VH-VL binders against o60147. Designs and how they scored, part 76

Target 1, 175 residues: o60147
Amino acid sequence: MLEKNKYLYIFRHIQTNQVLLSQGNVLKKTALFQLPYPLQKPVAPNGMRPAKLRKDHWVPLLKVEFPNESMFQSVFMQLLNYRKYRSVQPLTSDLLKLPIPVRRRKIMRQEVPNTIADLADILNKEKFPENSVRLQLSDKSDSEYADWPPSVQIDSEEIKLSRGFREKTTVDEAR

## First folded at step 3 (VH-VL)

Design p31 (framework fv_lerdelimumab)
Fold by ESMFold2-Fast, scan of step 3:
Structure p31 (fold): chain C 175 residues (1-175), chain A 119 residues (1-119), chain B 109 residues (1-109)
Amino acid sequence: as target 1 above (175 residues)
Amino acid sequence: EVQLVESGGGVVQPGRSLRLSCAASGFTFSSYGMHWVRQAPGKGLEWVAVISYDGSNKYYADSVKGRFTISRDNSKNTLYLQMDSLRAEDTAVYYCARDQEYSYGYDYWGQGTLVTVSS
Amino acid sequence: SSELTQDPAVSVALGQTVRITCQGDSLRSYYASWYQQKPGQAPVLVIYGENDRPSGIPDRFSGSSSGNTASLTITGAQAEDEADYYCNSRDSSGNHLVVFGGGTKLTVL
């Protein structure tokens, strides 16, 4: 019996700080559908050809390990709903006062703190057992964007990615 | 071959409702964002609404916000536009169009369906 | 939301080069795509991502951008190029908000 997925990976763009969510060690091209602002030119518009995804432009922001697949699904779905809600909200008057390029950069930069805050909010709302959720951050200072519940254990161990990022992962990581 | 076929247009009185459909074939419908674009007789193109690949994100032109609702059924490869509180200025040919993955353009369009709002 | 401005009409002699322009603040942040529309037909994408052509579009069509201006250039215009041309871009006021230019009617003399 294969263990079902209990890992959430979050990636950030190295220049824009836009965020992509993934259920696995590899960032798939379909994750680009999460982005309202395009980062690069599309390949020829043909439904049979994949979009270009520059994996070297994306780095892991954080990895969350849940005790089981049920908890993972609950948190992952809620996080997607939070992101959907944010993406549909009209621009605030503060943002509308900014020049277009400055406004766009500010919105994109907010994806990292917003995603971290949303994750923490969801975990604070859920009543998970103490130390049951393991949060690995590429930069430990990013934990400062939120207050974490007792259910979360934060560590700075290296986030290991699959071969698609020039990283190798062992079968042990999949457990 | 990629095909988009609109239906549901017709003559309708002001204040009433109409639902448009767009049947997609020849590609993985669930992988693409979809748009509705309209064109009044003798006028230019006007963007109406967009829906993300999974139906989770929707945006509308200010002229239709609160009156129109975009939706999709990925199991049926069908895009919808529910048009409520119709006005004379909504009279137009309505096109469905497939979004490129980065929203840089619409690579395929349907033939259009005419909506005439008249008493 | 922002606006995209196009001249309403332009003419070009057969075999000559014509440039159709689109101007708006959103073009500082987003690429323009271009559509050709002939009477009674649906629009056809001719340029996207600044200067990329879909399969089947002749290489005489090219795009360029600078600052708040995007341009569609047809080098060696043919009779079949006579049509309305629309630029399209994202609205800078929000996500997935989209705006079309008013359209330019190209007459090939």
Scores: ipSAE 0.000, ipTM 0.468, lowest interface PAE 14.0, mean pLDDT 78

Design p32 (framework fv_lerdelimumab)
Fold by ESMFold2-Fast, scan of step 3:
Structure p32 (fold): chain C 175 residues (1-175), chain A 119 residues (1-119), chain B 109 residues (1-109)
Amino acid sequence: as target 1 above (175 residues)
Amino acid sequence: EVQLVESGGGVVQPGRSLRLSCAASGFTFSSYGMHWVRQAPGKGLEWVAVISYDGSNKYYADSVKGRFTISRDNSKNTLYLQMDSLRAEDTAVYYCARDQEYLYGYDYWGQGTLVTVSS
Amino acid sequence: SSELTQDPAVSVALGQTVRITCQGDSLRSYYASWYQQKPGQAPVLVIYGENNRPSGIPDRFSGSSSGNTASLTITGAQAEDEADYYCNSRDSSGNHLVVFGGGTKLTVL
């Protein structure tokens, strides 16, 4: 039932800076349920889930290549657990002083640095072979949100948005 | 002064429903995640449920999932626990608790409200 | 889904040091918090985030962790420290996010 995969794609929203985790290069509508703040106000009375995926509003943040599927699964599951932990944490005193809409925007903007820091923390705790994990970023400066272990090789080439990525995401698009 | 006051406990028959309330004062309620934790007579603490500061994320202990619903009304500074399909095993003192600022841990607890499920 | 294991009871002589231990797989990933509970009262947070004390908690209380084990140490136990002590941690998987230990009853002799 689970795909045998060794790649992790992380996407960011161009307006809100919110982050989505993906087991592959295909971004599915159900990924929107990862968001703590919906991009659109829910219209249906029975759900707090977003109604529409605008794939043109999501761009790759980073791509991680693991040496095997076991390592990928371990890291991916730990990232989901970190996200659950953050979603129920109390707010800092600085954020408590802000109006709710401003507070939410600040929290959403922190998802990129938080996700990168979480990824680095997980990789620092795992004992992976030197240079066995390849990290490719859309913006190389984002690597500076964390200190990386010797197991991580940061690609000198920034990630390129391919036509294949666009075609695959449109096949799953909700209209 | 931070205060949490639970209410709504009582004696109820198996299979029936009960709704607990927790009235918060002395802090900005809408800025904190809130939990329900219970304790059966003479037993230890058991986590029941959590709700995020804005009500968008909710998680439940396996023992109550599908039967209990946590909710909050930030305009009234009140936390709720809707308890459906009650069982004898749900008999406990129910505490509401606030996640503390900065690090995880419950820095403030209510006095508790006793729920007894018996016929 | 995971469990935190505590010894059910421990004793200490007045003025001596006691260590209460909590063990579980979640402690490899998350720090423990500790709660003191006296009969008929709500729990009181005494240590959080491994070794932080809330305001008003005496400095004789300290926490430590290593591997899958967390410990609460009371250095120079006082009579008023007699209580039940519970460890608490985040669950590392699934929807069951929080787990408590079974509790340790501390008797001060």
Scores: ipSAE 0.006, ipTM 0.501, lowest interface PAE 11.7, mean pLDDT 79

Design p33 (framework fv_lerdelimumab)
Fold by ESMFold2-Fast, scan of step 3:
Structure p33 (fold): chain C 175 residues (1-175), chain A 119 residues (1-119), chain B 109 residues (1-109)
Amino acid sequence: as target 1 above (175 residues)
Amino acid sequence: EVQLVESGGGVVQPGRSLRLSCAASGFTFSSYGMHWVRQAPGKGLEWVAVISYDGSNKYYADSVKGRFTISRDNSKNTLYLQMDSLRAEDTAVYYCARDYEWFGEFDYWGQGTLVTVSS
Amino acid sequence: SSELTQDPAVSVALGQTVRITCQGDSLRSYYASWYQQKPGQAPVLVIYGENNRPSGIPDRFSGSSSGNTASLTITGAQAEDEADYYCNSRDSSGNHLVVFGGGTKLTVL
């Protein structure tokens, strides 16, 4: 009702390095429809197995704070579109030479750099005010995958993986 | 030389189904995303659907979503479009097209196959 | 769905320069590609990535973009350039990934 800022929560899969985008700090099962490659293959030739959300397999990658909901919606939709475009891109000759399992692992490994580069590309094209977009990463070295515009401020503090995107509580601090 | 040859077009009644094929040659078919684009008689180009290089990802125009299914067989270098619940407004020449350097840039097109939906 | 708009027709005298325009919000984020289509034939890619020509496309064809507008320029139009010209771009909104302009019929006088 009175929301002035919107947040984008970006998660990384601990085994495959695949990325999911979320409007909330907890992943919903529907986020799995973003994946270009299912987390598990069908076990039967004619069967299709729904993807299962293992929340313990997804960790925070990046949290983005926008100055308002309109800017959040614009960037979020553009990121989803970039992911769709990448999922149907032609393969480079280098990737085509690799065996299918090796090729798949290499492609999935690139999702973190690609998502960060896509975010930076979108933010460089948008005319946002200086220091109006705040980034908080779980690993600050991931910010080096892209050149950021003046509109971006990167937090000095990293996201603690043990908390996910949850705020610190007295319980978390006491442990 | 790169060639794309569509087939399977014809005259069908509304509500019926039709399957189009696109035979590819002269390039590594399995490395490219492939598209279907249609053109109604005397009208402009309209994007229909895309399929990724391995067939795992598919996207459709709103006008055909739920009625059309794109698929491919990389062992046969062939792209397919299964068209169900056909409507008069689906009448068009259907082209298959290959992505060039980046998504949405179509460097090669087939000659097209005409689908006429009429009673 | 977002739209790309083109004027339906334009004319140019033989040997003169003509500019065909394509306008839409997606062009702020993505470059246009341009296609030439002659009657009874499939489209042919003439410009991609703003101003790149595929092999075999004459140097009289060039592209440019500014803001929400992309332009195809034919410098020194030839009789064989008479055709329909379509722009396309990626869609930055909605459910479809590719959007085409309505096409411009070029008549060479």
Scores: ipSAE 0.075, ipTM 0.654, lowest interface PAE 6.1, mean pLDDT 83
Fold by OpenDDE, second read of step 4:
Structure p33 (fold): chain C 175 residues (1-175), chain A 119 residues (1-119), chain B 109 residues (1-109)
Amino acid sequence: as target 1 above (175 residues)
Amino acid sequence: EVQLVESGGGVVQPGRSLRLSCAASGFTFSSYGMHWVRQAPGKGLEWVAVISYDGSNKYYADSVKGRFTISRDNSKNTLYLQMDSLRAEDTAVYYCARDYEWFGEFDYWGQGTLVTVSS
Amino acid sequence: SSELTQDPAVSVALGQTVRITCQGDSLRSYYASWYQQKPGQAPVLVIYGENNRPSGIPDRFSGSSSGNTASLTITGAQAEDEADYYCNSRDSSGNHLVVFGGGTKLTVL
C-alpha cells in the first residue's frame, strides 16, 4: 500500500568535479554513459568519460529522498534534460577567449553548482508538498548554491557515503 | 572545403579480409574524432566504429567487435577500417564521417565505398 | 545496446507540415542529430542539438525534443524534401557510442 521511498544520489569526481546521477547508493558502470567521450582534440584532463569506472574517484555530493517513484522519476529525468540542454548551449564570449584546456576545466568546475542549481530549479517548478523531499548534502555549504522550495527539507546531518558507494567493502570494490 | 573520400571497397568471399581507407582534406584531421557508418542495401544506417582524434580511444559496435579494427594516420590524413572475418551481413556501403562533439555526431560524410561479401 | 525508433514511413502534402519523431532512452541524455538521405547519396546533417541547422539547410527544417523523444519538423514541405530521414544520438546505456534510428521514408504528395 505504501510506496517505497526513492533515492537520488549525486556523485562528483574528485579531480574534475564532473557529476554523475545514480539511482542507488552504489555507482554502476552504466553511470559513465552520462559523460561525453573524449573524441575531439584536445582531450580534457580526465574531463570526459573514462574507460572504466573508478568508484574511488567519485565522492557523494548529495542524496535526495522522494516519497514515491513518480516524484523521483520526474526529477531525475528533468536533471538529465537540464544537463543535456547545457551541454549544447553556445559558449559565452568569455569562455571562447580562453584556451581550450582552460575552457574545459572551467566548464567542468561548474558542473557541481550547476547540478545543485538545476535540482533546486526543478523542485521549485514542481511545487511538491511541503517537506516532502529530503535533501542531504555532503557539504552543508553546498546548499547555498540555490534557493530551495518549501518542499525540500534539508537534513542537518551530512551524507555519510564512501567514495563511489555506501560502504567500502572488498566486494563493492570488485564490482 | 571539407572532403572525405572512402576507398578500398570491393567484392570478397566470406572469411576474407578487407581494408578500407578514408582520405580527409579541408580541415585539421588530427583534431577530430572519426567514425565509420555502414548501410546495407535497402537498409538503414548502422554505426560501426569511432576513433578519437589521436587514436587513443576506439569503440566498436557489437556486431563488428573483435573482427574490425579502426585506425588512423594523422600524418596522412587518413582513416582506416580493417575488416577481418567478413560475413555476408557485412555487405554495405561504408561511410566515413567526421565527429562533432558539441553539436552533432556527424557533420560531414564521405560518399561511401561498397563492400560486398558473397560466396 | 540502446535503440532509437522511428516510423518507417510518413507522407506530407506539398506545402504542409510534417513531423518525424525519434524515440529512445539515449535521448534523455543526448540531443538527436538528424540526417537526410536521398537515393544514391550520402546522408546530410540537417539538424543538430535542439534546433540548430548547418549552413545550407533551409529554415523550414527545425528540431525539438521532449523526454525520450526528438522530432524533426519540416514546415512547408517541398518536393525536394522527399528522402529518408535518420536520427542518431550518443548511446547512454549500451556498448555503442552512437546509435541510429531505423529511418523514416518521407513521401511528398
Scores: ipSAE 0.023, ipTM 0.643, lowest interface PAE 6.3, mean pLDDT 86

Design p34 (framework fv_lerdelimumab)
Fold by ESMFold2-Fast, scan of step 3:
Structure p34 (fold): chain C 175 residues (1-175), chain A 119 residues (1-119), chain B 109 residues (1-109)
Amino acid sequence: as target 1 above (175 residues)
Amino acid sequence: EVQLVESGGGVVQPGRSLRLSCAASGFTFSSYGMHWVRQAPGKGLEWVAVISYDGSNKYYADSVKGRFTISRDNSKNTLYLQMDSLRAEDTAVYYCAKDLEWLGYFDYWGQGTLVTVSS
Amino acid sequence: SSELTQDPAVSVALGQTVRITCQGDSLRSYYASWYQQKPGQAPVLVIYGENNRPSGIPDRFSGSSSGNTASLTITGAQAEDEADYYCNSRDSSGNHLVVFGGGTKLTVL
């Protein structure tokens, strides 16, 4: 391990724009339980083994580097709380007018803007030192979903995934 | 009005099989995930299995994995639980439950069907 | 086994307030829902999400959440509130998608 849990990776599904949070550059199969609409089919004929995570269907949305583990834990827990809060909010009248599949597609498409806005809101409420938080975005235009505090340094460098992203996310049939 | 009606319960010997059904009405069945939850006599609620709205994803509690199979027929608005290799520990009232939105909030429950596994 | 912890029993005097608690790490990521079960009957959803009541549930029932703890509060308890109460939550960290608490038997004195 390079450093003890200072990094937050956020991944986006290429078809639905659903978002997964990860405490590192390894996307675990259990992260799929974050999703209200499962995307993969069972791999065993009789359903005895759960569906596998498809690495090629998830791309990095952003990576956040925090100055220490304490700040990472604070922001990560607050981000989970924001997502939890959003999950129980009443649907708008405009969404309720839509057929269920169309409504779900629109809700899923909003996860990227919502997650970015939530992250920025949390970072604006925290009093982190100037330029202490490094934010890397796969698409720099996504930074426009929010106003960022002076503590955030935005880079347009490509997000590098470890070899563990490919290898470790495809194993776990024994658990 | 929303209704879930279970059937197929009964007395069965250890090692045998039983198939439970849950007939759903009053909502768009094909749009919601469905669960089986059981309760042993005098005990608490235990989650058993879930199936996604389109039948493509299924998950099971470790205690039943490899023995039970959840399935659904959206054209008939019916949920199924195929129970193989039954054990005394599987004795319980089995409830069919509707998920609000794959969030684990069960807004409607059936009345349950009793499965007794004994020799 | 359940990963959500509830006290097995609690008592409240008629007309008084009682809090039933549910504790577990999954509650940091997901809100609990609460079910009322009377003898011989199916469970009934009384609170879902943080503090949402289904149609027909009296306003004396409310929910709250803080950290790894969820609470069901009944203000002005009535005789008909005597029942078993179960919490449940979604689990993204373990082998089970859904986990129930062990249940709390409420006696109205």
Scores: ipSAE 0.069, ipTM 0.681, lowest interface PAE 6.2, mean pLDDT 82

Design p35 (framework fv_lerdelimumab)
Fold by ESMFold2-Fast, scan of step 3:
Structure p35 (fold): chain C 175 residues (1-175), chain A 121 residues (1-121), chain B 109 residues (1-109)
Amino acid sequence: as target 1 above (175 residues)
Amino acid sequence: EVQLVESGGGVVQPGRSLRLSCAASGFTFSSYGMHWVRQAPGKGLEWVAVISYDGSNKYYADSVKGRFTISRDNSKNTLYLQMDSLRAEDTAVYYCARDEWFGELSYFDYWGQGTLVTVSS
Amino acid sequence: SSELTQDPAVSVALGQTVRITCQGDSLRSYYASWYQQKPGQAPVLVIYGENNRPSGIPDRFSGSSSGNTASLTITGAQAEDEADYYCNSRDSSGNHLVVFGGGTKLTVL
């Protein structure tokens, strides 16, 4: 029985706004499998190469504390399924007319609002007890991407990362 | 090690049906999209169909749409292709292939050895 | 027919560099991947997503892309590289999600 099994951490890339999910406050290289464009030609807002997995390039977006491990697992798996569902949708004609780097940048910019909306949708469907789920956001305005159910307590307390998150294993592969 | 093994090929008359299977092992089958790709004797590769990791999304080449049905059973780690109303031009080696990135980038990192389907009278 | 166009054959001398080209409008929207196929064998992925090599693929293989064109380059061709090479790309036009090139037979002289 571990307390960490009831916490979900979501991280955001500082340049691309891509999102990674973690079952703890340590971000591992294997989390890159959640991204649709690993090891691909990079897309950056200013034309520069985006960073790989580096501790200083990923910041916490939000942290969710669930009442128990079963609720955590249910929500975590559903959130992964929502992300997979989005990744298999065909691209629209409007996106296809854009150069590949511009198209990828537009898709990446939507990951934060999409992830927040997905989380809220899942929590609205699950019907958890009032005030049983604690949501901490790095930027409180991100809560405005969705309508939250009565089960959710929102606060803007600073998200604390474990010592392990700052260790070498979460940093960039040598260039 | 990742393995994909096709089965179910054979000789069949035009207008009949055939069901192909692809047994997957060595990876979490339920996490990957899967494709069927065929190759007529002496010809190039032709994409046939794709199915998403959970089976909710399916797409087909125009040449087989309405006749072929792709499906999967994640509990058995098996991919299927139901081929109805077979035509002579469906004669080919049929490969199943794993798709590492189903979204924008679609490529086949592992292929089975193929199973031959011959449609002839 | 195939939306991606490849020359049907190309030759290269042992140890020399060869470039195999793939052309099509879908390449303006999606990166190409490349497969090697030897007689009687299944295709093997050699380059994916423009210029990424799977583990075990020699570093002499590389990919590039510009506009409607993608290229597979083999620097210092070896006898074992003699095979058919296919490009593919993602295409959302009509009912096709994936298109293949017609294939290029590489002969190592």
Scores: ipSAE 0.013, ipTM 0.566, lowest interface PAE 7.9, mean pLDDT 80

Design p36 (framework fv_lerdelimumab)
Fold by ESMFold2-Fast, scan of step 3:
Structure p36 (fold): chain C 175 residues (1-175), chain A 118 residues (1-118), chain B 109 residues (1-109)
Amino acid sequence: as target 1 above (175 residues)
Amino acid sequence: EVQLVESGGGVVQPGRSLRLSCAASGFTFSSYGMHWVRQAPGKGLEWVAVISYDGSNKYYADSVKGRFTISRDNSKNTLYLQMDSLRAEDTAVYYCAKEDWYGEFDYWGQGTLVTVSS
Amino acid sequence: SSELTQDPAVSVALGQTVRITCQGDSLRSYYASWYQQKPGQAPVLVIYGENNRPSGIPDRFSGSSSGNTASLTITGAQAEDEADYYCNSRDSSGNHLVVFGGGTKLTVL
């Protein structure tokens, strides 16, 4: 079955724990606009430029299958709005007491639990039909960051672990 | 400077166990996946196992699955391969390899020889 | 099995161009990487992601890909290029995350 854009992929950065949302298995360069902090380093002394988007630095956090594109688009747009809302909140006094590098690391580490909680909140508010949304997690314990509605079926099958930068990604297409 | 130094190789009888270590330096060990790759004398490269940066995911070649266990200690910057139920066909130089941002093997150790012989 | 096939040996005259090929179904979905191994030494990455060179790798090394085939080209071979060359790709079958070709021994005449 080929349906356009009925899968949501969420990726986690292996070093910073920052999160990227994707409408498919492939991360696009424009997804980097979701991040407040740059990941690209200056050009290396040897003249080799780091990739602008290092796909191998991003591992699947979770995959969500929706019954149709309309439900996917609704949830995806709301999740982007939740991320925008979080980005404009004032920093707490406890965070402001920390040195800037420590503060940034703490904020970035919270993106995984925050994104999972936001996803669950959106799904609870939408009241989709029972067992209509399939959720797969790379680490099943991450499901404990939120209370899931009856519409969500958590699949015991873990997401396939991928290695390496692949511009040819037919084997990893959304299914 | 990135360095990977394997140790623990030696001569061992069939059915016995051996543990290999790989000491890493010069990079943030806890941020990268690590691999074991072997090469039998005069033969080609054969991938053995991989472990994710945090140790939560492990995968093995079918030839070693159920007999070998990959592990890591990020506090010690050390990768391990526990080899149980060794067979003659496990005789090889075992390389520790670091994956880079593309998942390619950008750095390799010099290898440690494991000989399984009666 | 997502096996990668390489010719076991190839020869090239000093200063000439040689092409080493790698064939397998996984190459339809993934780019190949290439490793050089000299006697008694660990392998060295020379090409990744089809045609990217790591720092320190001479520009005479290049890669290409078409269908189920990947190629490593050495333009103007030097004596120091004499080595075994292995192609490498990701295995999508679920058994292995990594698969190596059988290796090609390059002799520089």
Scores: ipSAE 0.000, ipTM 0.456, lowest interface PAE 15.1, mean pLDDT 78

Design p37 (framework fv_lerdelimumab)
Fold by ESMFold2-Fast, scan of step 3:
Structure p37 (fold): chain C 175 residues (1-175), chain A 117 residues (1-117), chain B 109 residues (1-109)
Amino acid sequence: as target 1 above (175 residues)
Amino acid sequence: EVQLVESGGGVVQPGRSLRLSCAASGFTFSSYGMHWVRQAPGKGLEWVAVISYDGSNKYYADSVKGRFTISRDNSKNTLYLQMDSLRAEDTAVYYCARDDYEWLDYWGQGTLVTVSS
Amino acid sequence: SSELTQDPAVSVALGQTVRITCQGDSLRSYYASWYQQKPGQAPVLVIYGENNRPSGIPDRFSGSSSGNTASLTITGAQAEDEADYYCNSRDSSGNHLVVFGGGTKLTVL
């Protein structure tokens, strides 16, 4: 009787601070579809350069262990909805005054604080049992972006990735 | 709960166009990427196209580039595949499938497209 | 695509263990997912992210990977497991493409 997935991994890009969600300890190339601002030029149907996932450019931001798969799915779906909601909001006049590259960098830098705040907001609304959700952060100061509910236990344990996550292949090394 | 229903298949002559639809229900459609996958009679699965959750990114198999266009209408929870310049080789059952971050977790029942003179 | 290779057919006796393999360079970087397809039906996801099972998939199904090879193992095969099995992974070209193996027809004797 294998248990269903109950872990959420969130990864941060080391240069842009963009965030990717994963349902496990492996980050795959199609996770790039989550990004509103591609790290590389989008692939056109006929001959533009393909986007590449460089695993060495993504580091774990946090890992969440839920009591069961149902709670995991609920929170995961709500995070996707929060992310979608943010993507369709009008840009503020202050942001619109900035050149496009500067504007995008500013927006991308906010993804880490925004994702952490969104996660905490969802967990506060769900009212899970006390100490039932384990949160591991690569940088514990990131917990300060939000107020956490009693259901969340912040853990000091190192985030462990799958055996193949950081293994460079001929594909990953080609740029 | 999660349901995907394809429609729009039929018999069509070579060189003509056909548009397939995939009606989604039971989940927040706008939160998921979507794929089209086809299967020729008695053959294996062949990936056709993918579209991101917001429609901003689209990718196609080399065999259909320049002829097929994937699109979505999140207000109607519907995925589309516009198929132009159809060839006999495009004869297949076409499936839509939901992209749950790197795997296709739910598939529709499929709709048959037959390209013949 | 032709990037993932599967044997076209395999057979197993009722109650015995069978292993279906998928091989390709993309599997060095990405885990395979596995789909079961019975005649006249749509494919069903049976394993994703190396060794995770969706709700409703029996625990006799498991996955593993090593190097450029992924495997689907059915421990104690049942008659209803007779089907075509497809592996899939992301295309190694770096353009978010999905590639399927050619499929393996499992016959349960």
Scores: ipSAE 0.006, ipTM 0.472, lowest interface PAE 14.7, mean pLDDT 79

